# VH-VL binders against Coenzyme F420 hydrogenase subunit delta (frhD): the designs that were tried, part 7

Target 1, 183 residues: Coenzyme F420 hydrogenase subunit delta (frhD), of Methanocaldococcus jannaschii (q60339)
Amino acid sequence: MNETMKAEIESQDDELFDLTPSYLKKEIMVLACGNILFADDGFSVHVIEKLNKILTDKEKQKIALVDAGAGAPQQVLTLIDENSKTKKIIVVDVIDWGIKPGEIKIIEKDELPNPKYHRLDSHDWPLAPLLREVAEKYNIEVKVVGCQAKYISEPDVYIGLSEEVEKAVDKAVEIILRELRGD

## First folded at step 18 (VH-VL; from p3 with heavy chain V110Y)

Design q3
Fold by OpenDDE, look of step 21:
Structure q3 (fold): chain C 183 residues (1-183), chain A 121 residues (1-121), chain B 107 residues (1-107)
Amino acid sequence: as target 1 above (183 residues)
Amino acid sequence: QVQLVQSGAEVKKPGASVKVSCKASGYTFTYYWMHWVRQAPGQGLEWMGDINPRSGGTNYDEKFQGRVTMTRDTSISTAYMELSRLRSDDTAVYYCARGYYRLWSGYFDYWGQGTTVTVSS
Amino acid sequence: DIQMTQSPSFLSASVGDRVTITCRASQGISSYLAWYQQKPEKAPKRLIYAASSLQSGVPSRFSGSGSGTEFTLTISSLQPEDFATYYCQQWNSYPYTFGQGTKLEIK
């Protein structure tokens, strides 16, 4: 199945001549990465769905929730430029770090791999190096909230989280809310 | 199960080109980065480059820049590595290896069986 | 490029021994290090990733430690099937690079 970007762009009224996507007009972007079709790979989708229910309308004026799917996070990041209002990016994803299933790992920008790419097309970069590059180039605060997967069903379709990762959704939501609210 | 099956051994003359194939199965080909690593006889492992099978984007080690071309055919889940202007020191076993996905392309979990390329006059 | 230096290049040990292999990076690579085992005429096999995470199916006698520039692979009690060549590999930065390898031989 084509990793189609299901970007739920919160439709703010794009001024006719502003080519900046609406989600880049907000100060904070929560970027969900993953595919709900592949078990724990859908972790981030559940996180942003809960966040969407919890955040107030006032908070949502400053916070964009973006579902980039499995294959479109790079496309989102490559649209960031000097006209973007984004000052903070929180990436939500499953990881394989060899820690316990459902365990949350926070990765700061400086802990991300260093990009040394000769090619200008950033679409060809892994997400982590690209995040680091964007952070440094545009002075954007970047954090990755990663959850250790127990089971990713790819290439078989399975909708549903493992018990461990399902429980981790609430933990991730709490972590992200504290980050969003400055607690 | 995940499998990477490479093409057979090659014997080439100096100055020629070689194209090695790596057919992937058991997973979604476009989800994972594909890497190429070679090993000269009795020597260590040398990373050559990688390709994003989705976009076709590549990253090469500068050592091979201008001589290596990595491509893929998504319709048959096959990655290719072509090395041109072959010389004797290109004699090696060439491996395809599956990398990670999305966040980073590092640490290789599955490997092809290897393809022996011999360059001799 | 990040240079990875393994030590020692050759190691002789006996079954039951504790074996330690070190890998040093020319610059900080955080925890983005993997260890591989390679037997003759076989493709490498991943043992450790993220510096200390044991690959599923790998015996618990294998362990990895370290961060930044110094890393260690340890085999707590060497088994006959462990005699092989071991490689470290950084995936912090392109180009990815391997150590030169450590050949573990039977004493």
Scores: ipSAE 0.762, ipTM 0.882, lowest interface PAE 0.9, mean pLDDT 92
Fold by OpenDDE, fold request of step 22:
Structure q3 (fold): chain C 183 residues (1-183), chain A 121 residues (1-121), chain B 107 residues (1-107)
Amino acid sequence: as target 1 above (183 residues)
Amino acid sequence: QVQLVQSGAEVKKPGASVKVSCKASGYTFTYYWMHWVRQAPGQGLEWMGDINPRSGGTNYDEKFQGRVTMTRDTSISTAYMELSRLRSDDTAVYYCARGYYRLWSGYFDYWGQGTTVTVSS
Amino acid sequence: DIQMTQSPSFLSASVGDRVTITCRASQGISSYLAWYQQKPEKAPKRLIYAASSLQSGVPSRFSGSGSGTEFTLTISSLQPEDFATYYCQQWNSYPYTFGQGTKLEIK
């Protein structure tokens, strides 16, 4: 399927002629990547939905929750420029790192692929190296909250998380809340 | 049930072009990066480039810049690699290989059976 | 480009032996390393990814370790079907690169 950007959960009113996306006008962006139609690939969607219910209105003034779907997170990052107010990005996604299903892995900036050593003309990069590039270029704090998937149903549609990943949603929410609140 | 099926062997003369196809099945074609790797006779593996089947965006090794073109047809879940201005040292087995999705194109979990391309005068 | 150097290039061993293959990266690549096995006239097969994660279906006698610039593939007890060529591959930075390979032959 050709996935597009699903929705912006938290947005701001844009001033006339301001081309900066509303989600880049806030200090912190939580970026959910994945597709709810493909089992554990929907992990991030559940995380940000829960965060949306937990965060106060005051907190949401500085925090943007963005559902970028499966195919649009790179596009979100490419829109970041000197006019963006974003100072921190938390990416939420499922991963295959060979760890236990439902296990959370935190990937810091220095553990992301390093675009410094890229020797290609094209910037059609995967999300991780692009994230690091953006982080370094604009001095944005970044981290990835990854959950090991048990089952991704693609190409078959299945709405619902595996038991292991479902339990991991609360863990991820806790981790992210601590990060957002400075605990 | 993931399968990558490549086109048949090719024999070309120097200066000609070759286009290899890779038909994907058993997964969502646009979800995973497709890579091309070649192997000259008795030599190691050499990464050529990759394509994001969703966007059509590509990354080529500079060694092949200007000679390689990677494309895809999403309607039939098929990736293509075209190499032009062929030389004798382009003689190799060419593989398509499925990469990861979103965060990194990364490691290759499934491979095509390979396509032998022979360049000889 | 990040150069991947394997050692040794050639290894002769017997069934039951413990063998280790080393891969060195010219730059730090964190854990973005994979190991492949290739048999004659066959496509490569992934054994290890993320430096130490065993591919599903691969025997537990295979293991990977390391981070940064030094990596090791270990076969704890060689089996007859393990004689093949092995490659490391970094997927940290473009262009992705392979080691030159290690041919493991029966002694």
Scores: ipSAE 0.879, ipTM 0.922, lowest interface PAE 0.6, mean pLDDT 93
Fold by OpenDDE, look of step 20:
Formats: C-alpha cells, structure tokens, sequence
Structure q3 (fold): chain C 183 residues (1-183), chain A 121 residues (1-121), chain B 107 residues (1-107)
C-alpha cells in the first residue's frame, strides 16, 4: 500500500466538519426551559422573548437565546464540547422551591447539585447536575434564574402566566440583562 | 389526581427475575422522572434508580447495576423495574415514586402503593 | 456516596410535645434535602423539600431547617397522627440516599 495513499486517507479525516450548532458559537447562552402550554411553565419563554426584543443586534452577536422548551435542555448542554465558544450559560426556568410565587431565585454553579457518580451517563442527568458538570468541565460560568411557579397546568393545556409570574418576567429580564451586560 | 398504581405481590425463587410495573395517571408521564425505592422488612428506604420517561435514560445505584433494568412504555404511561438474579435479601416492598422534572428529580411527591416481592427457596 | 445519619433513631414523645429530628450529611448537600413520613404498611409521604419548604397540605406544625450538612425536622406540637417513622433524603448527588429513619413512638 503506497505511502501516498495513507497520507491522503489521513488528510481526509482531518476535515473536522464544524458541526457546532450556531448557538454554541456565541460566548453567552441564555437557555429558556419550559413549556408555554402549561401556564407558569412558560415563564422562560416570555423572558427570552422579551430579551430578544431588548437586546441589540450587536449584543446578539455574542448572546444566543435558546428556547429549549420544544426539546430537552439536556440535549443542548450535551452538545457543548471543547470547541464551543460558550463561556456563560444563563438558564431560565420555573422552580418549585417553596418560595413565594413570582419570586426569583438565582442559583449559582456552586449551589447546583453535584452529580459525581462515575457510572452515570451525563446525558441522563437532570438539568441542574448536568449544568454543574458542564460548568466545571469546560469552565463555563453557569447560573440559573428560577421563578417560583404559582400554577403549572400540566397535564392540562393552559396558555398564560399567573399574575405573580407574569410580573416576575420583567424582574428576570432585568436580572439577566445585568448579567449579560456586566452591570 | 396523580396516581401511581403498581403491580401485585410477587413470590420468586432465588436466581429468578421479577418485573414490577407502575402505571401512572393524572399527569404527563414523560414530564416527570420516575424513581424506584425499596424497603426491606423493618428496614429503611433504599433508592435504586431513576428513569427519564421521555428519553428512557436511567440512573442506577451501583449496588444494583447489572441486575436492575428500568424501562417505560410511554404509550400506557407505565414504568417497569426488573430485578434479576434475585436473592433472599431482595425481599422488600418496592415503590415507584414520581420525582420532579427538568432541573432536578430528587424529591418525590407521589408514591405507588408498593409491591411486595418475596424471595424464598 | 453521601451518607445520611439521622438522630435519634428512636424517639418517644407525648402528644403536644415539641420534637426535633436531625439529619447529618457526610458532605455538603446545600438545601437538597427532603423529609418523609411513613406510617406502617404505607408508602412514604413527603413533608418537606428543599430543606425547609413545606409540602402543600402538610400541617404547619412541621418545619424544616438547615443547609450544608446539618438539617432538622421539627414538629412543634405532636398530634396523634404524627407517630410514624421519618426519613431524610438527599437529592444533591447520585445515588440519592436516605437516612436510616427515626421512629417516633408514643410515650
């Protein structure tokens, strides 16, 4: 087998098809988690929509707004690798933490669950532990902006936020904007 | 109303397998993690593992790895836990329990009624 | 694995008493702790989640506190229906683990 053929086969394998999703080519990712079909579960969608209206085109060059409501947020996170340009992830979601409806809780990386179970596939982790893993593995700044839900209509479809959570949208947007702009 | 209804009591011989079912109703099955917890007679609670009903992804306690298989049938909102190579110390009440969704799954809000599995020669 | 140690394992008290059950984690678990009540031949019932959040429908005489490695379940005034076994459970890390339980008996 001619040495020249080996070199050509090795050179063809190096076409690293940049299969990196566009949203991972930006420095900051705002990840909205939730489903608008289930009342307050749609909180994040409203937040990201408002952010989309507020952020300038210049800002959007560095900030990806990702609605993971239609898919599994885990799928987004599992796509992060060494080639990702993402340096910061802000997750927006409703939470049940037993606080007042509409109250915003910020969860920092160090406050996230620590999975560290060697036999577990990270793909099968809940979002929070996975976030921590991704943060540590790739040195990504991660925080969760969580809003206490008043009502999640699941399994019944209800489009619309509770009054408390609706009011919290602006608060969350403000918080996130500060994070995005370095204020 | 959220309900988790488990299959009936099982009596097995050592070395056999048992498959317990947990039928969920009153909520979207794929939206919440399902956990399995067992309790030996007079003993405490022991977490066995969980399953994401949406993806089918599982997390098992190492203690049960290689012997436990958690599955689900989304079409009938049913989770299954199969434990193989049964031994006497597997005698317990087995519970399915609904966890949270998305961010974390660790606190269980609803439980099945339990399935008694007796392993005896 | 994170070990959860409850104390005491057994507790005798009277109706009207204030009782406290403690749970210690072998490592920091933040606020990712839940408390369950279990009555004989029944499935456990969640009382507290996120260390201090009271489950809807649970009487206010139940309260949880703590963070990190030390947690407490308090029943301010015991009622007859409160005599049961209580378990703490961490959900910080896989595998999730329970305390050994505290059996609360009538004195």
Amino acid sequence: as target 1 above (183 residues)
Amino acid sequence: QVQLVQSGAEVKKPGASVKVSCKASGYTFTYYWMHWVRQAPGQGLEWMGDINPRSGGTNYDEKFQGRVTMTRDTSISTAYMELSRLRSDDTAVYYCARGYYRLWSGYFDYWGQGTTVTVSS
Amino acid sequence: DIQMTQSPSFLSASVGDRVTITCRASQGISSYLAWYQQKPEKAPKRLIYAASSLQSGVPSRFSGSGSGTEFTLTISSLQPEDFATYYCQQWNSYPYTFGQGTKLEIK
Scores: ipSAE 0.719, ipTM 0.876, lowest interface PAE 0.9, mean pLDDT 92
Fold by ESMFold2, look of step 19:
Structure q3 (fold): chain C 183 residues (1-183), chain A 121 residues (1-121), chain B 107 residues (1-107)
Amino acid sequence: as target 1 above (183 residues)
Amino acid sequence: QVQLVQSGAEVKKPGASVKVSCKASGYTFTYYWMHWVRQAPGQGLEWMGDINPRSGGTNYDEKFQGRVTMTRDTSISTAYMELSRLRSDDTAVYYCARGYYRLWSGYFDYWGQGTTVTVSS
Amino acid sequence: DIQMTQSPSFLSASVGDRVTITCRASQGISSYLAWYQQKPEKAPKRLIYAASSLQSGVPSRFSGSGSGTEFTLTISSLQPEDFATYYCQQWNSYPYTFGQGTKLEIK
């Protein structure tokens, strides 16, 4: 077959073997966790929505904004392997540290809970120790941007952030932009 | 009103097994981790393991690996802890306790009333 | 496993006294530490988490401090209802572990 047809076949073959999720093809992941239906539990969604408006198309070639929702952010992390392009993960979430509502706490990789388990029947850990394990295994930089919630409405539905947490969205965006842009 | 209600006291012989239940109410059962902690008479607290009620995944202290099984039934918001091959030193009060959700789970805001398990011949 | 050692194991004090209970971790646990109060025949009750954060509904006379390996629980002015056993607990690493407890008796 001629070179043009061979190139087309090889391109299709590459596509058929590449099952990597698109967010793992980018070097930086901003992982938003939480449920917008439960008041302040939606904090991270508001953060990534604002980042989506602020980041340039060029920056988005290197930066994946991932909304894991309330579902399974662990599943996002468990797909990382030696073929993934991920070099840095910024997790955005609400926290319960008993600090003032809307206050932001930054947690680095070495400050995350340390996983020590070698159990036989599950790899299903809370997000923080899983994050540390994955980051140490693949030498990934990590930053957790946590906001103290004022009100989590679960199980009741309430859409909207408390005033304190709403103000924290801009603070979190500024911190994340500085990290993303090397400031 | 978050509430954890455990099954009643059990008396068992060595070699038997016991299954303790913990029924949750007042919150979304699958949103929070459930932990099991025991306390022998006159002794301190000992963490045994936890379960993610959404997935059913578990983590056990190595001391109990092979003897403990933690499960749940999401349709009735109930967690279970089963301990097999009971010994006299398994005599204790067994507690379920609710942990935080998502980033970590290891501090416990609500506890069940406790279930006394006595192992004697 | 991270060993948690409390001191003292037993403490007798009078109403109005300032009481301090210490907890030492065998390795660094950052601020991943909680304090519980347990009264006879009752389940434990969380007083403090994240080393220094007071649980909602707990009187302000209770406070926690420390980071790394050394932590303290302080009761600034002891009340009769504070008779109990107190436990520290780390949640930095599996398995989670508790201190051996401190029994506090009111004179």
Scores: ipSAE 0.708, ipTM 0.845, lowest interface PAE 1.1, mean pLDDT 88

## First folded at step 19 (VH-VL; from q3 with heavy chain E62Q)

Design r1
Fold by ESMFold2, last read:
Structure r1 (fold): chain C 183 residues (1-183), chain A 121 residues (1-121), chain B 107 residues (1-107)
Amino acid sequence: as target 1 above (183 residues)
Amino acid sequence: QVQLVQSGAEVKKPGASVKVSCKASGYTFTYYWMHWVRQAPGQGLEWMGDINPRSGGTNYDQKFQGRVTMTRDTSISTAYMELSRLRSDDTAVYYCARGYYRLWSGYFDYWGQGTTVTVSS
Amino acid sequence: DIQMTQSPSFLSASVGDRVTITCRASQGISSYLAWYQQKPEKAPKRLIYAASSLQSGVPSRFSGSGSGTEFTLTISSLQPEDFATYYCQQWNSYPYTFGQGTKLEIK
């Protein structure tokens, strides 16, 4: 094998091992959490579906719409490091805060559970304290857009939102668009 | 209907181990965090740790680290808490409690009936 | 650890009284606080979560308030079934911690 072929093989090997997720190459992440199969737990998926139709291709060059609904959304955040382009994260999810179904609660970075006071070596965190830790470590702006669910159907499959949560999809989209477009 | 059913009472000698089970029904076991909380006679509630049943990942209060192991068997929707090297001050009622999912693991909406563990010489 | 301190530890009251129990956190916990009721030989029951949100099926005479470091549980008109021990619990940071409890006894 000559030097030229060896150099090309090594270059191809570099490409084969580049596993950087594309969402880490964009400055803004909209992270949808939840499962479309369980009624109102699909709220966030409906929100990013509408955002996908509304955002221009130019805006999508800077904005990643990430569906973490069926997986462990913590893994999306744990891949963020100093080389990632992420500057802002908007998490979209349902919540149980005891407010009216369909009502939206906004949680800012400073209102998230604070991992600063964790007094144990944790190996699997809930999403909110992890979000705050990552955001503070890498100076990332954060907003959680939470909708009070009316009905979560798990373990039964039910596709479709309650009327109240369905109406909240448009409200959440409006809030997120203002955040993305600087209003 | 969500239900958490725990194993029966145990009497142990100092130095032994105990393993308490908590069988869940009426919901998707892997969707919610499971917590263990104990209560010594005449005393308050003490959080011991939790487990994410989907991943099997655990978080333990430092005072139990090295003596407690929390596990689960997702095929039978059952969580387990094992406490080793028992001391007489481990005499307590041990509860499993269902937490929340995703954003936080925190507040406990359903509790098992409790398992009394007595450690005496 | 975030220490949760309840006041009072013991309280004697009569049916119909208004009762207030306070819970103070050693660090700010925003609204990440729950209240539990426990009767003898029974598992705890969640009354309040998110500091002020009433659990479904809990009577409206129970209410919670506060944020940051100071929280209260109020029973506006005490009923016979309310004699129990009450615990606050923070879920802001690991390890999760409970207050020492407030035992509410009949006068």
Scores: ipSAE 0.697, ipTM 0.843, lowest interface PAE 1.2, mean pLDDT 88
Fold by OpenDDE, fold request of step 22:
Structure r1 (fold): chain C 183 residues (1-183), chain A 121 residues (1-121), chain B 107 residues (1-107)
Amino acid sequence: as target 1 above (183 residues)
Amino acid sequence: QVQLVQSGAEVKKPGASVKVSCKASGYTFTYYWMHWVRQAPGQGLEWMGDINPRSGGTNYDQKFQGRVTMTRDTSISTAYMELSRLRSDDTAVYYCARGYYRLWSGYFDYWGQGTTVTVSS
Amino acid sequence: DIQMTQSPSFLSASVGDRVTITCRASQGISSYLAWYQQKPEKAPKRLIYAASSLQSGVPSRFSGSGSGTEFTLTISSLQPEDFATYYCQQWNSYPYTFGQGTKLEIK
């Protein structure tokens, strides 16, 4: 078996065992966090839905839109490794920062909480410190686009955004598009 | 209305264990981190650790590692804090406190009424 | 661990006074700071979060400021119900830590 055939077999074997999720094979990941069942907690879902309609097929080749729900963003981030192609992560979420409802706050990596944790299992970490850790470990640009919630309906199910947060969807989309397109 | 209701006062001997409960209501229990904070008589507040009620994942202050166990029962929206190998300096009021969700466990917006634990010979 | 140092530990003031409490962090904590009020035999009550955000229902005479390592809680005009112990708390990194407290007493 010639060296070329060995290299081809090795390359095929590497492809066969590639367990990297498709959304980590793209350069940019927009990660939506939240639950549409709880009023303004669904903000991020509306943002990525709108982005999905606006982005071109060409743009979507390098941009992954991921709905992580309320409880799975840590799982997404923990799958990032040296084989991931992700260079930029934009997290979309509602926040309680004591600012006006619908107001957007952008948080950069260096403004995120410092990842000083004893536990090795990153699944036990809050999202922001985990983001910071992933950013530093894998040289990924991280940005959080947070919208101040007016109303989160939990524990009651309510589908729909407050007026203030609904209006903020377009603002967030605009902000994210600028980030995605390098404007 | 968000409420955190803790179990009653405990009196323990040195070397014993104590388990304090915190029943949550008025919100989605698995959505918010639960923290435990204690306060010795006449002293300040001391953070002990937290738990993600969804996953059961915990973070403890190193001071309590090996002695503290935080758990939860999601079926009854109840968090538990067990402290073992009790000593006199563990005498304190123990509080559960609700943290934030997802981005950070963060600040505490609601507190239990506190549970007095007395460790004496 | 991040150490939080409050000053002063004790403060005597009169009704109507302007009161300022300072909290210093041993390292930068951005705006991840909260202030709590605690009355005797009661659980702490959140006053300020995110360094300067006033908790809903808290009187406007309370305000928080600062970022990084220096933070301040201000009561613009002290009221009788404000005599209590105050704590700062960082939530930047584990373990979360509190200041040692400031006991505000009536003069």
Scores: ipSAE 0.842, ipTM 0.907, lowest interface PAE 0.7, mean pLDDT 93
Fold by OpenDDE, last read:
Structure r1 (fold): chain C 183 residues (1-183), chain A 121 residues (1-121), chain B 107 residues (1-107)
Amino acid sequence: as target 1 above (183 residues)
Amino acid sequence: QVQLVQSGAEVKKPGASVKVSCKASGYTFTYYWMHWVRQAPGQGLEWMGDINPRSGGTNYDQKFQGRVTMTRDTSISTAYMELSRLRSDDTAVYYCARGYYRLWSGYFDYWGQGTTVTVSS
Amino acid sequence: DIQMTQSPSFLSASVGDRVTITCRASQGISSYLAWYQQKPEKAPKRLIYAASSLQSGVPSRFSGSGSGTEFTLTISSLQPEDFATYYCQQWNSYPYTFGQGTKLEIK
């Protein structure tokens, strides 16, 4: 077998065995959580859409914008392993913390909930403690950018943000941009 | 409006099993964690575990590990808690309680009416 | 497990009184604390979450404060309907745990 064929097979094999999702090949991941079908639950989607318009192509080489929807954020985190290039994760979500609608709350790694014992199935954990575990295990910088919802329309479908949360989108974008750019 | 309606009172013998149901309505069942909390007569509240209705994933207190099974039927928005190998000290009111969604599950905003389980010889 | 210790276990007070209940966590739980009220033969009702956030529909005479390991529930002016048992609950770490409860009785 010619050295060239070996190199091609090795390169094909390397490509075939690279099961790392593309968004985990970048240094920074912005993870949007929520559902646009349920009013303010769509907050994060609007944030990442705006970020996508603002970020340069050069910046996007290092930054992955991921819409995980309402149910897939945990799955995204479970895919992180030693082969991931991710060094920073910013989770964007709507929250109920009993603060004013549209108010932004930043939650740092050390402020995240932490389970006392490890479960075999990571899907058994809420997103926040899972995020902390991943952060600590792989030395990833993590933070949550949460916006207080005014209302979530579930189970009724309603597309659109409350006025308060809509205004908060720009604030969240600014906060995240500072984090991304090191300002 | 959000409602959690539990099954009726149960009387069991030691060694038997009991399965309590909790039917949810007024919200998207798979969006919120469901918790089970019990209260022995004259005692405080005791968290037993939770289930993610979307995935079926569960977290049990170690105290109940191996005896408790939490399940759900998403088609009818119903959560179940089965406790096996019952003993007298399992006599309690059992509550289902809705937790939070996605980021954390831990604070309970709505509760079922409770199910009295009596274990007696 | 994180232990939650409430004090006092029993409290007697009169209508109009200011009442304070404390809850101590065996380790830091940030603001991941909730307070519940339970009346006889009824399910618990959430009063406070996130340590200091008042549940919608709960009277403003109820307030929560604290972070880390020390928390307080305050009733500024006790009303007749407030005589009940109160529980704190941490939701920082599995397993979630409750305080032993505080029974508030009429003096």
Scores: ipSAE 0.894, ipTM 0.933, lowest interface PAE 0.6, mean pLDDT 93
Fold by OpenDDE, look of step 19:
Structure r1 (fold): chain C 183 residues (1-183), chain A 121 residues (1-121), chain B 107 residues (1-107)
Amino acid sequence: as target 1 above (183 residues)
Amino acid sequence: QVQLVQSGAEVKKPGASVKVSCKASGYTFTYYWMHWVRQAPGQGLEWMGDINPRSGGTNYDQKFQGRVTMTRDTSISTAYMELSRLRSDDTAVYYCARGYYRLWSGYFDYWGQGTTVTVSS
Amino acid sequence: DIQMTQSPSFLSASVGDRVTITCRASQGISSYLAWYQQKPEKAPKRLIYAASSLQSGVPSRFSGSGSGTEFTLTISSLQPEDFATYYCQQWNSYPYTFGQGTKLEIK
């Protein structure tokens, strides 16, 4: 059996058992967190939808847009391992930081909570400290683009953003595009 | 209209266990982390741990590790804190407190009314 | 663990006074600090979060400032209902920790 054939078989076998999610095969992940059903909690969904329309096919080859909803961003991050191609994560979410509604806050890795606590399982950490952990562990650039919510309708269903947050969508898109394109 | 309603006062003997409940209403229970904080008579506040009601994942202060168990029943939006091997210095008011969601859990916006647990011989 | 040290532990003041309470963290906690007010036989109430963000419904006479390791809670003009115990709390790192408290008493 030619060494070339063995290499091809081994490469095919490796591809067959590659269980890495497709979004972890790209260099950049934009992770949208929130629920469109709860007013401003849907901020991130609108952001990634606009990004999806703006980004070129070539850009999308290296950029994954992931809608993690309200409850799945933790799971997405826990799937990151040494085999992941992800080098940059941009998290988009609404925040309550006591700033003006619609105001965008950018949180860098070093500004995220310090997760270091050996007595706790990182799997059970909130998203922010987990982001920092993942960033440090796997040398991933991490940034959070947070928008101050005006109104989150939870538990009542309301589809639609407040005026302030709706206007902030374009601002967030612009910020993220700069990050994605290296401007 | 967020409310956290805790179970009633408990009197226990040393070595016994106590289980305090905290029923949440007025919000989606699984969205927000639930924390437990206790306060001994005349003393300060002491964080015990938290639970993600969605996953059931918990974080405990090492001081309580091995003695505390935090659980939840999502069907009735109720969090539980069980403390075992009780001793006299466990006498305190125990509070449940709602944390934030997703990004961080650490600032508490709503509190239960507290549950007095007395441990005496 | 991050230790939170409040000062003073006890403070006597009069209505109308400006009151300042300090909280120091044993290590940098950025702006991940909250302030709580507790009255006797009541649960704590959040006043400030993110070091300087005023909780909705809290009077504007309350303010928080600081970042890193040093934080302050200020009451610009003390009101009768403000006599209580105040606690700072860091939420930067597990385990979350509180200051020992500051009891504000009427002079």
Scores: ipSAE 0.776, ipTM 0.892, lowest interface PAE 0.8, mean pLDDT 92

